VH-VL binders against IMP cyclohydrolase (purO). Designs and how they scored, part 2

Target 1, 198 residues: IMP cyclohydrolase (purO), of Methanopyrus kandleri (q8tz52)
Amino acid sequence: MYVGRFLLAGKLEDGTPIAVYGVCSRSFSDRRIEVREGAAFVVPEDPSYITENPYVTYTCARIVDEFLVLTNGAQTDPIADKLESGVPPREALVSVTFAMDYEHDEYNTPRISLITDGETFWLGRVAPEEVYFRVMKPKDGEGYLLSVYGEYAEVPSKPNMTLDREDPLECDPVPSFEHYVCSVIARHDGGRWSLEAR

## First folded at step 16 (VH-VL; from i5 with heavy chain F103Y)

Design j3
Fold by ESMFold2, fold request of step 25:
Structure j3 (fold): chain C 198 residues (1-198), chain A 122 residues (1-122), chain B 108 residues (1-108)
Amino acid sequence: as target 1 above (198 residues)
Amino acid sequence: QVQLVQSGSELKKPGASVKISCKASGYTFTKYYMNWVRQAPGQGLESMGWINTYIGKPTYAQGFTGRFVFSMDTSVSTAYLQISSLKAEDTAIYYCARYKGNYWETEWFDPWGQGTLVTVSS
Amino acid sequence: EIVLTQSPATLSLSPGERATLSCRASQSVRSYLAWYQQKPGQAPRLLIYDASNRATGIPARFSGSGSGTDFTLTISSLEPEDFAVYYCQQYSDWPPYTFGQGTKLEIK
């Protein structure tokens, strides 16, 4: 199945909160995610081609105190800035994602955004045909998958996958995703978020 | 109108170089990838590779990793194909073709340039 | 690499007749298949995308069908301007996208 870019939110069976931002792309595989302390960036695989074009190079993950922000675009940093200023997660997520709107590219690409503190997850999708935001508190083993395209292209009202593997990328349906390129996995351990690029 | 206009035909001797231009109009040049296609006399269509116009990165198909160079000048919305050390077998029509799509999803080619005939003869 | 095989190589017909052109893929390309028309001395022109959708400005006599590995381009009643070479192209895998070798549709 082709889903494009996707977000995965939930808790592993041992209760570990996790979140994933993943990139599937039909065009080319030459992108990667670069992790620095407290943040992750989607960049061209070859550093000599990095540009300031925020459609190409963007923060996809950012940690702000107890919060983690994950998105598929340039909205990550403004959301994180709102959190840093003391704006509540619901307000930060909704105001920024809605104001930036879907991408005005050839396909009017939806924006997908996530905030979590490890217990509460705020998830949203802004598309030409639908704007929807939802809050959830996953139980152990519950996963919520949201994608740009395909079967998961709507904010789920209840868990739509089971996080029954230690590696969330190995949990169904993720292994069936076509044209997978790269991802960042966030885990909440010892009261802190950590980021790992794949 | 979305359009690709290529430079005119070239007559060259073996060992020379040629640089073909492909000027885009009617759309934002850096929002669509560009492909180069070769068609030798009486033959079908062969993809030579593409340039990622978002970042300026060329990628060459197998068999085109030596004497062929893709480049661009975003200030004039133009892609270029340069062929060095021309051989008789380089005689062909060369097309630029725009990918339908965006940075993340690409599909068919639309539009195509009108083609540039390069003839390499002793 | 996905190989596209077109048949027949040459199809000789008269104006008013129905043309049926075949494109077979070496593995499933689902519906990621386009058809192009190339008239002598001209660039290819997009006719059909996603196996069955006509591109803007393409006459209704052109239709595409199929999915998976077997695809057909049909021209219901040939006009003089339809005598050309037709290519199929898949865009299922990452680029490079591959073309079939072409079917030449010529006047009998």
Scores: ipSAE 0.676, ipTM 0.874, lowest interface PAE 1.6, mean pLDDT 94
Fold by ESMFold2, fold request of step 25:
Structure j3 (fold): chain C 198 residues (1-198), chain A 122 residues (1-122), chain B 108 residues (1-108)
Amino acid sequence: as target 1 above (198 residues)
Amino acid sequence: QVQLVQSGSELKKPGASVKISCKASGYTFTKYYMNWVRQAPGQGLESMGWINTYIGKPTYAQGFTGRFVFSMDTSVSTAYLQISSLKAEDTAIYYCARYKGNYWETEWFDPWGQGTLVTVSS
Amino acid sequence: EIVLTQSPATLSLSPGERATLSCRASQSVRSYLAWYQQKPGQAPRLLIYDASNRATGIPARFSGSGSGTDFTLTISSLEPEDFAVYYCQQYSDWPPYTFGQGTKLEIK
């Protein structure tokens, strides 16, 4: 199945909170995610092509105190800035993404966004046809998958996958995603978030 | 409206070089990938590769990783195909073609340039 | 690499007849298939996208069908201007996208 870019939120069976931002793309596979000091960036794999264009090079993950922000675009930094200023997660998520709207490219690409403190997860999707936000508290083994396209292109009202593998990328349906390129995995361990690029 | 206009036909000797231009109009050049397609006389269509117009990165199909160079000039919304050390078998019509899509998803070609005939004759 | 095989190589018909052109993929391309028409001395033009959708301005006599590996372009009643070469193209893989070798539709 082709889902484009996706977010995964939940807890592993051992109770470890996790979040994933993944990139699937039909245009090319030459992107990577670079992790630096509490943040992750989608960049061209070849450093000589890194650019200021926010569709190409953007922050996809940022840790702010106890919060993790994960998104598919330029909204990551404004959301994180709101959190740094003391704005509550729901307000930070809703106000930024509603104001930025969907991406105004040929396909009016939806923005997908996640905030979490490891216990509470805030998910949002802003699209031409629908703006939807939901708060959830996953139980052990519960996963919530949200994508730009395909059958997961709606903010789920209940768990829609099981995190039954230690590697969340190995949990169904993720292995079936077409044109997978790269991802960042966030794990909440020992009271703090860590980021791992894939 | 949305158009790709290519430079005129070329008659070249073996060993020379040629640079074909493809001027885009009616859309934002850097929001759509550009492909080059070769059609030898009486033959079908073969994709030579493409240029990522967002960043200027070319990608070449197998068999086109040598004497062929894709480039662009965003200030004039133009893609270029340069062929060096021309051989008789390079005689063909060369088309530019725009990908439908965006940075993340690409699809079919629409529109196509009108084609540029390069004839290499000793 | 996904190979597209078109059949027949040449199809000789008269105006008013129904044309059926086939394109087979070496592996599933789902519905990621386009058809192009190339008239003599002209660039290809898009006829059908996503297996079955007519491009803007394409007459209703053109239709596409199929999914997976087997695809058909049908012209319900041939007009004189329909005698051309037809190519299928898949865009299921990452670029470069591949073309079939073409079917020449010629006047009998």
Scores: ipSAE 0.614, ipTM 0.853, lowest interface PAE 2.0, mean pLDDT 93
Fold by ESMFold2, look of step 16:
Structure j3 (fold): chain C 198 residues (1-198), chain A 122 residues (1-122), chain B 108 residues (1-108)
Amino acid sequence: as target 1 above (198 residues)
Amino acid sequence: QVQLVQSGSELKKPGASVKISCKASGYTFTKYYMNWVRQAPGQGLESMGWINTYIGKPTYAQGFTGRFVFSMDTSVSTAYLQISSLKAEDTAIYYCARYKGNYWETEWFDPWGQGTLVTVSS
Amino acid sequence: EIVLTQSPATLSLSPGERATLSCRASQSVRSYLAWYQQKPGQAPRLLIYDASNRATGIPARFSGSGSGTDFTLTISSLEPEDFAVYYCQQYSDWPPYTFGQGTKLEIK
């Protein structure tokens, strides 16, 4: 199945909070995610092509105190900036993505966004046909998958996958995603978020 | 009106070089990847590769690494194909063709340039 | 690599007849299949995208069908200008996208 870029949020069966931002693309595969202290960036695989073009290079993850912000675009930094200023997660998520709207590119690409402190997850999708936000508190083993395209292109009202593997990328249906390129996995380890690029 | 206009036909000797231009109009050049397609006399269509116009990175299909160079000049919305050390088998019509899509998804070709015939003969 | 095989290689028909052109993929391309027409001395022209959608300005006599591995281009009543070469192209995997070898539609 082709889903484009996707977010996965929830808790492993042992209760470990996790989140994933994954990139699938039908254009080309030479992108990667670079992790730096408390942040992750989608960049071209070849560093000589890194630019300020927000379609090409952008922050996809930021850690702000207890919060993790994970998105498919330029909204990551403004959301994180709101959190740093003390704006509550729900307001930070809604106000930033409402103002930025969907991407006004050829396909009106939806924006998908996540904030979490490990217990509460705020998930949103802004698209031409609908705007939807939801707050959830996953139980152990519950996963919430949200994608740009395809079967998972709506904010789920209930768990729609089971996080029954220690590696969330091995949990169904993720292995069936076509044109997978790269991802960042966030784990709540010892009370703190850590980031791993794949 | 979205269109691609290519430079005129070329007659060259073996060993020479040629640089074909493809000027885009009616759309934002850097928001659509550009492909080059070769058609040898009496033959079908063969994709040579593309240039990622968002960042200027060329990618070459198998068999087109070496003497073929894709480039662009965003200030004039123009893509270029340069062929060096021309051989008789380089005789063909060369088309530029725009990918439908965006940075993340590419699809069919629309529009096509009118083609540039390159003839390589002694 | 996905190989597209077009049949027949040559189709000889008269104006007013119905033409049926086939394109078969070596593996599923779902609906990511386009058809192009190339008249003598001209660039290819997009006819059909996503297997069945007519491109802007394409006459209703052109229609596409199929999904997965088997695709058909139909021209319901041939006009003199329809005698050309037709190519299918898949765009289901990463570029470069592959073309079929072409079907030549010629006057009988």
Scores: ipSAE 0.705, ipTM 0.864, lowest interface PAE 1.5, mean pLDDT 93
Fold by ESMFold2, look of step 18:
Structure j3 (fold): chain C 198 residues (1-198), chain A 122 residues (1-122), chain B 108 residues (1-108)
Amino acid sequence: as target 1 above (198 residues)
Amino acid sequence: QVQLVQSGSELKKPGASVKISCKASGYTFTKYYMNWVRQAPGQGLESMGWINTYIGKPTYAQGFTGRFVFSMDTSVSTAYLQISSLKAEDTAIYYCARYKGNYWETEWFDPWGQGTLVTVSS
Amino acid sequence: EIVLTQSPATLSLSPGERATLSCRASQSVRSYLAWYQQKPGQAPRLLIYDASNRATGIPARFSGSGSGTDFTLTISSLEPEDFAVYYCQQYSDWPPYTFGQGTKLEIK
């Protein structure tokens, strides 16, 4: 199945909170995710092509105190900035994602955004056909998958996957995603988020 | 209306160079990759590679890494194919074709330019 | 590299007949396969994308089927304007995209 970019939120069976931002792309296999202290960036594989264009290089993850922000675009930094200034997660997520709207390309590409503190997950999608935001508190083993395209292109009201593997990328249906490029996996352990590029 | 308009046909001698232009209109040039496709007389279609119009990075298919150079000028929404040290076997129609989709993904080719015939003859 | 092999190389038929064109991939391309028509002196024209979806403006007599490695373009009742060369293209493997060598559909 082709889903494009996706967010995965939930808890492993042992109760470990996790979140994933993943990139599937037919044309962008020369991209990777670079992790720095408290942040992750989608960047070109060849650093000589680094640019400020938000469709080529962008922050996809940022840690702000107890919060993790994961998105598919330029909205990551403004959401994180609002959290840093004390704006509650619900307001930070909704106000930024809605104001930036979907991409006005030929396919009107949706924006997808996630905030979590490890217990509460705020998830949103802004598309031409739907604007939907939801708060959830996953139980152990519950996963919520949201993608730009395909059968997961709606904010789920109930868990729609089981996080039954230690590596969330090995949990169904993720192995069936086509044109996988890269991802960042966030794990909450010891009261802090850690980021791993894949 | 999304459209690709290529420069006119070229008659060249072996050893010369040619630079073909492909001007895009009706869409944001930097949001989509531009492909180049070769078709020798009476032959099939052969993908030469593409240029990432966001950052200007060319990628060449096998067999097109030497004398073929993709470039662009974003200020005029134009992609270029330059062929140096022309040989008789470079005689072909050269098409530009846009990746159908957004800059995050690629699909089939749509639209195609009208083609530019390059004839290499002494 | 994924190689696409089209068969037959030339297909000679009359208007009103059914044409069946084959495209075989050297490895699975799932459903990421397109079909193009090229008339003499013209650029290729998209007919079918994602194996079975007709592009906008393409007549219903054109249909595509298949997945994985074996794909078929069918023209249910040939019209005079359908005599052209047909190419398949895969966009599954990256990079680069590849084309089949073409099937020439000509008047018998």
Scores: ipSAE 0.005, ipTM 0.503, lowest interface PAE 10.1, mean pLDDT 87

Design j3
Fold by ESMFold2, last read:
Structure j3 (fold): chain C 198 residues (1-198), chain A 122 residues (1-122), chain B 108 residues (1-108)
Amino acid sequence: as target 1 above (198 residues)
Amino acid sequence: QVQLVQSGSELKKPGASVKISCKASGYTFTKYYMNWVRQAPGQGLESMGWINTYIGKPTYAQGFTGRFVFSMDTSVSTAYLQISSLKAEDTAIYYCARYKGNYWETEWFDPWGQGTLVTVSS
Amino acid sequence: EIVLTQSPATLSLSPGERATLSCRASQSVRSYLAWYQQKPGQAPRLLIYDASNRATGIPARFSGSGSGTDFTLTISSLEPEDFAVYYCQQYSDWPPYTFGQGTKLEIK
């Protein structure tokens, strides 16, 4: 199945909060995610092609105190900036994602955004046809998957996957995603968020 | 009025080089990937590879990694195909074609340039 | 590499007849298939995308169908300008995208 870029929010069966931003792309595979000091960036695989174009090179994850922000685009940094200024997660998520709107490219690409403190997860999607935001508190083993395209292209009202593997990328349906390129996995260990690029 | 206009036909000797231009108009050049397609006389269509116009990176299909060079000049919205050390087997019509899509998803070709005939003969 | 095989290689028909052109993929391309028309001395022209959607300005007599590995281009009533070579193309894999070898539709 082709889903494009996706967000996964939930808890492993042992109760570990996790979040994933994944990139699937039908164009090309030569991209990666680089982790640096509480943030992750989508960049061209070849560093000589890194640009200031935020459509190509962008922050996809940022840790702000107890919060993690994870998105598919340039909205990551403004959301994180609002959190740093003391704006509550729901308001930071909704105001920024809605104001930046979907991408005005050939396909009007939806924006997907996530904030979490490890217990509460705020998830949103802004598309030309629909705008939805929801809050959720995953139980152990529960996963909430949201994608740009396909079967998961709607903010779920209930868990729509089970996190029954230690590696969240091995949990169904993620292994069936076509044209997978790269991802960042965030884990809440010992009261802290950590980021791992794949 | 999305359009691709290519440079004119070329007659070359083996060992020479040629540089074909493809000028884009009616859209933002750096927001759509560009492909080069070869059609030998009486034959079908063969993708040679593409240039990522967002960042200027060329990628070549198998068999096109040596004598073929893709480049671009964003200031004039133009893609280029250069063929060095021309051989008789390089005689063909060369098309530029724009990908439908964006940075993340690419699909069919629309539009195509009108084609440039390169004839290589002794 | 996904191989597209078109049949027949040549189809000889008269104006007013119905043409049926086939494209078979070596593995599933789902609906990621386009059809192009190439008239003599001209560049290819997009007819059908995503297996069944007509491109802008393409007459209703052109229709596409199929999914997976088997695809069909149908021209319901041939006009004189429809005698050309037709190519299918898949865009299911990452580029490079592959073309079928073409079906020549010629006047009987």
Scores: ipSAE 0.682, ipTM 0.863, lowest interface PAE 1.6, mean pLDDT 94
Fold by OpenDDE, fold request of step 25:
Formats: sequence, structure tokens, C-alpha cells
Structure j3 (fold): chain C 198 residues (1-198), chain A 122 residues (1-122), chain B 108 residues (1-108)
Amino acid sequence: as target 1 above (198 residues)
Amino acid sequence: QVQLVQSGSELKKPGASVKISCKASGYTFTKYYMNWVRQAPGQGLESMGWINTYIGKPTYAQGFTGRFVFSMDTSVSTAYLQISSLKAEDTAIYYCARYKGNYWETEWFDPWGQGTLVTVSS
Amino acid sequence: EIVLTQSPATLSLSPGERATLSCRASQSVRSYLAWYQQKPGQAPRLLIYDASNRATGIPARFSGSGSGTDFTLTISSLEPEDFAVYYCQQYSDWPPYTFGQGTKLEIK
């Protein structure tokens, strides 16, 4: 299944909060995610092609105090900035994602956004046909998967995957995703988030 | 209207170089990848590769490395194909064609340029 | 690499007849398949995308069907202007996407 970009959020069986931003693409595979200074960036594999173009190089993850922000585009930084200024996470997520709307490209690509403090997860999707935001408090082993395309292209009303592995990328259905390119995995431990590029 | 207009026919000698242009109009040039297709006389369509118009990065198909160079000028919404060290077997019609899609997903070709005939003869 | 094989190589029919063109993929391409028409001296033009969707301005007599590995382009009743070469193309794998070798539809 081709899902495009996806967000995965929940808790491992041992209670560890995790979140993943994953990139699948059918145009080209030479992209990567790099982690730097509490943030993660999607960039071209070849650094010589890094540009200011927000489609090419963009922040997909930012840690702000106890919060983690993951998104599939340019909304990451504005959301994080609101959090830094003291705006509540729900308001930060909704206001920015809604205002920026879906991407007005050939496919009207939805924007998907996530904020979490490790206990509460705020997930949202803005698409042409629907705007939906939800608050979740996953239990151990529960995961929420939201993708741009495919079966998971709607904000789930209940957990739609099981995080039964230590590595969230090994949990079904992630291994079945086609044209996989890269991901960033965020793990929460001791009140701190850590980012790992994969 | 979305349109691709290519430069005119070329007659070259072996060893010479040629540069074909493909001017795009009716859409944002830098938001759609551009393909090049070769069609030798009486033959089928051959994908030569494409240029990522977001960053100017070319990708060449098998058999089209070395003498073939994709480039672009965003200021005039134009893609270019340059062929150096021309050979008789390079005689063909060359088409530019836009990828339907976005930065993340590419699909079919639409529209196509009208084609540019390159004839290489002594 | 996904290889597309078109058949027949040449199809000879008369105006008013039904034409059936085949495109077979070496592996599943789901519905990521397009059909193009190329008339003599002209550039190819898109006929069908996503296996069964007619492009804008394409007459209703053209239809595409199939999924996975077997696809068909059907022209219900041939018009004189339909005699041309037809190509299929898949866009399931990574680009650049290759074409079938083409089917020449000629007048009988």
C-alpha cells in the first residue's frame, strides 16, 4: 500500500510514548531526514540540493519543552512557535493547521499534524473534504496511524495499530508501506523527547 | 492553457552539439517535473529521464548518461536538453513532457511538447 | 524493472469496427497505467489514466479497463482519425517510467 507521508503515534507495550513521521514517495527516493538541535528535517540526500524551498527542505519534527511536534510540511515551525509562546497545544495545532489549509497542489495534499507531551496526543488532518482534530490518550501498546493516502487517510477514532515491537517501524502495517524513503522516530523518556533519523 | 512549446528542427554533423528548449506556460513550471522522451525514426517512445524542476536536479535513464544534459531556466519557465558529441543514431524526435503530479508523486505525462527533430548527418 | 508488452503489434481494422488493444505488465502495477495515442507526425497525447479514466476531451468511444498485470484499451467504433499508434505506460515503480512497444492500429 502506498500511503505517502504518515504519522504514527502511541505507546509501546512497556508504556514508552513514541511518535513517527514517515516519508514514502513515488517521485524519487534520494531524500533523508537529519536531526539537529532538537528538530528533524527532510532534506535531499545530496546536500548540494538543499534549498529554501519548503517542499524540498522542511522541518518535520520539533521538540518544544515537554512537547513534540510532527507534521508533513511547513506547519511544523508555526505550530512549534506557538507552543514556545505559551499557546496551548490543541489551540496551536488547530489554529495553524487549519489556517494553512491543505496543500493546493495537483492532489490537494492533506496536512497532517501531531502534538504530544507523552501522555496526551493531539492529532489533526486538514483535507478538502474534511477537517478533523482529535485528542487521544493511548494505552500501552496502542498506536494511531494517520497517512496522506490509503487506508489510513482519516484521523482514527480508535487505535488502528498495535505497537507490539520495540521498533515502531516494524509494527504492522508499516513494513508493508510501498516506496518507503525515511522516517524520524521520537521516543519519550524521563520527560524528554529524543529524535532518531531512520 | 497548459502548454509546452519546443524549439525548431536541428540539422547537425557528427561530433557537434545541439540544445533543445522546451518552454512551459499555463502552470507553475517549478512545481512539475519535466521529462524527455526520444523517438527514433519508426521506433517507439524511449524515456530519457527527467529534471526535478524544484531543485534543478537531472535524472537520466539507462543509456542516456554522459552526452545528455538536462537543465532549466526558471526565469523563462524553460527546460533544456543538450546532446554533445552527436552521432548518427541520435537522429530522432525529442519530446518534452510534463509529469502529472506534485513533489512527492509523479504519474503520467501530460501535456507533451510538439517534438523537436534532430537529424545528424555527414 | 517493470516491462510492458503490448499486443498485437499491428491491428488491421475498418472504420466502425471494435478495436481491442492489450498491455501486459511483468508485475502488478495496480491501476497505475496510462494509454497514449500518437498519430503520424504528431506528439503523443494522453487518452486514459489510472487504467480507466478518460483524459479531458477524449471521446467516449475510448475506454480503458484492467488492473494488476492485464490492461485493455477499447475503441468501441473506430473512426478514421483513430488509426494511429497506441502506447501504454505504467507509473507504479520509480521513475522514469517506461512505455510499451506500441500497437499500430491501421486501416484494413
Scores: ipSAE 0.920, ipTM 0.950, lowest interface PAE 0.4, mean pLDDT 97
Fold by OpenDDE, look of step 18:
Structure j3 (fold): chain C 198 residues (1-198), chain A 122 residues (1-122), chain B 108 residues (1-108)
Amino acid sequence: as target 1 above (198 residues)
Amino acid sequence: QVQLVQSGSELKKPGASVKISCKASGYTFTKYYMNWVRQAPGQGLESMGWINTYIGKPTYAQGFTGRFVFSMDTSVSTAYLQISSLKAEDTAIYYCARYKGNYWETEWFDPWGQGTLVTVSS
Amino acid sequence: EIVLTQSPATLSLSPGERATLSCRASQSVRSYLAWYQQKPGQAPRLLIYDASNRATGIPARFSGSGSGTDFTLTISSLEPEDFAVYYCQQYSDWPPYTFGQGTKLEIK
């Protein structure tokens, strides 16, 4: 299954809140995720190709106090900015993602966004044909998978995967994703988010 | 060899405008930002901001908004600094410097242009 | 804004002596610090990047050390051509990318 980009939100079986942003690409496999100063960036594997081109390099994760923001594009920083200014997460997520709309590239790529404080998760997807935003509170072992394309290309109303392993990338269906490139895994530990590039 | 060559010295009167060029060679112009640095006589280095040479987006440091304009021409691999409404305090050497990276992955400045002296005098 | 403070403002030494220049950051810049040399009438030249890496063509007598907030540029044995102004720069935080005020290394 090709999903393009995906967000995974939930809690491990031990109750650890986790969130993942993953990149699958048919055309641009030469990318990696770099973690720096409470943020994560999708960058070319070759640093010499790093540019502000939002399709080549972009912020995919940002930690803002108790909040984690994950998105598949340019909406990451604007969402984070709103959070920093005291805007409630639901409003920050909806207002920015909706306003920026789907990407007007040749594929009209949907935008997917996530905010979480470790207990509550806000998910949203804006596509040409539909817009959905939801709030969920996953239980231990429950995961919410949202992708740009494929079977998970809609904001789930209920858990659609089980986080039955310590590594969320090993939980079905993630290992079956085609053209997998890289991911960032966020874990909530000791009241703080940590980012790990994978 | 990677190098930056700037335009020659300028002598201007207050209120005039000046446009400095910085021609890049030896590398792909659009893959590196171009930063501008001011150095007043006998003073230290002051970052003015940069231009994203890929998309042509300028970013100005505090104190360098309004009268300062960064631009570029990719066809000739050249970055430009324009200063309008010149003041005596604008008298300085202005450097362009190649800046590798972007907002997320910043690096040092290398190489530097040879500098352009702008003198503003009545 | 990260402020870099260099010390001393002026350092007077003789050829052959060891020079130690300090750059202190107001907050951690990790290892994202560069050193530049500027001779009179010339543009700055990169000496050290990422706190401790010598740029291409830089003599071995130049060395950089430090991390976080405290950095040092050391010239093991001064040559006549080493007398110049030295600047540190951080590129860790968001713009602006600040420079230190400089240290003038002059001949005694």
Scores: ipSAE 0.000, ipTM 0.552, lowest interface PAE 11.8, mean pLDDT 91
Fold by OpenDDE, last read:
Structure j3 (fold): chain C 198 residues (1-198), chain A 122 residues (1-122), chain B 108 residues (1-108)
Amino acid sequence: as target 1 above (198 residues)
Amino acid sequence: QVQLVQSGSELKKPGASVKISCKASGYTFTKYYMNWVRQAPGQGLESMGWINTYIGKPTYAQGFTGRFVFSMDTSVSTAYLQISSLKAEDTAIYYCARYKGNYWETEWFDPWGQGTLVTVSS
Amino acid sequence: EIVLTQSPATLSLSPGERATLSCRASQSVRSYLAWYQQKPGQAPRLLIYDASNRATGIPARFSGSGSGTDFTLTISSLEPEDFAVYYCQQYSDWPPYTFGQGTKLEIK
């Protein structure tokens, strides 16, 4: 299944909060994620092509105090900035994602956004046919998968995957995703988030 | 209204160079990848590669490395194909064709340029 | 690399007849398959995308079907202007994408 970009949020079986931003693409695979100073960036594999173009180079993850922000585009920084300024996570997520709207490209690519403090997860999707934001509190082993395309292209009303592995990227259905490029995995431990580029 | 207009026919000697232009109009040039296709006389369509118009990065298909260079000028919404050290076997019609899609997904070709005939003869 | 094989190489028919062109992929391309028409002295023109969707401005007599590895382009009743070369193209794997070798539809 081709899902495009995806967000995964939930808790491992041991209770560890995790979140993933994953990149699948059918254009080219020469992309990677860099982690630097509490943030993650999608960038070209060849650094000589890094640009300010928000499609090419963008922040996909930011840690702001107890919060983690993951998104599939330019909304990451504005959301994080609002959090940094003290705006509540629900408001930060909804106001920015809604205002920026879906991407007006050939596919009207939805914007998907996530904020979490490790216990509460705020997940949202803005698409041409639907705007949906939801608050969830995953139990141990429960995962919420949201993708741009495919079966998971809607904010789930209930857990739609099981996080039964230590590595969330090994949990079904993630291994079956076609044209996988890269991901960033966020793990919450000791009250702080850590980012790992994969 | 979306269209690609290519430069005119070229007649070159072996060893010379040629640069073909493909001017895009009716859409945002830098939001669609551009593909190049070669068609030798009486032969089928052969993908040469494409240029990522977002960043100007070319990708060449096997057999089209070295003498073939994809480039672009965003200021005039134009993609270029340069062929150096021309050979007789380079005689063909060259097409530019826009990838349907976006930055993340490329699909079929639409539209196509009208083609540019390059004839290499001594 | 996914290889597309078109058949037949040449198809000779008369106006008014039904034409059936085949395109077979070496592996599944799902529905990521396009058909193009190329008339003499012209650039290819998109006919069908996503295996069965007719492009804008394409007459209803053209239809595409199939999924996975086997695809068919059908022209229900040939018009004189339909005699051309037809190519299939897959866009399932990483680009650059591949074309079939083409089917020449000629007048009998």
Scores: ipSAE 0.908, ipTM 0.946, lowest interface PAE 0.4, mean pLDDT 96

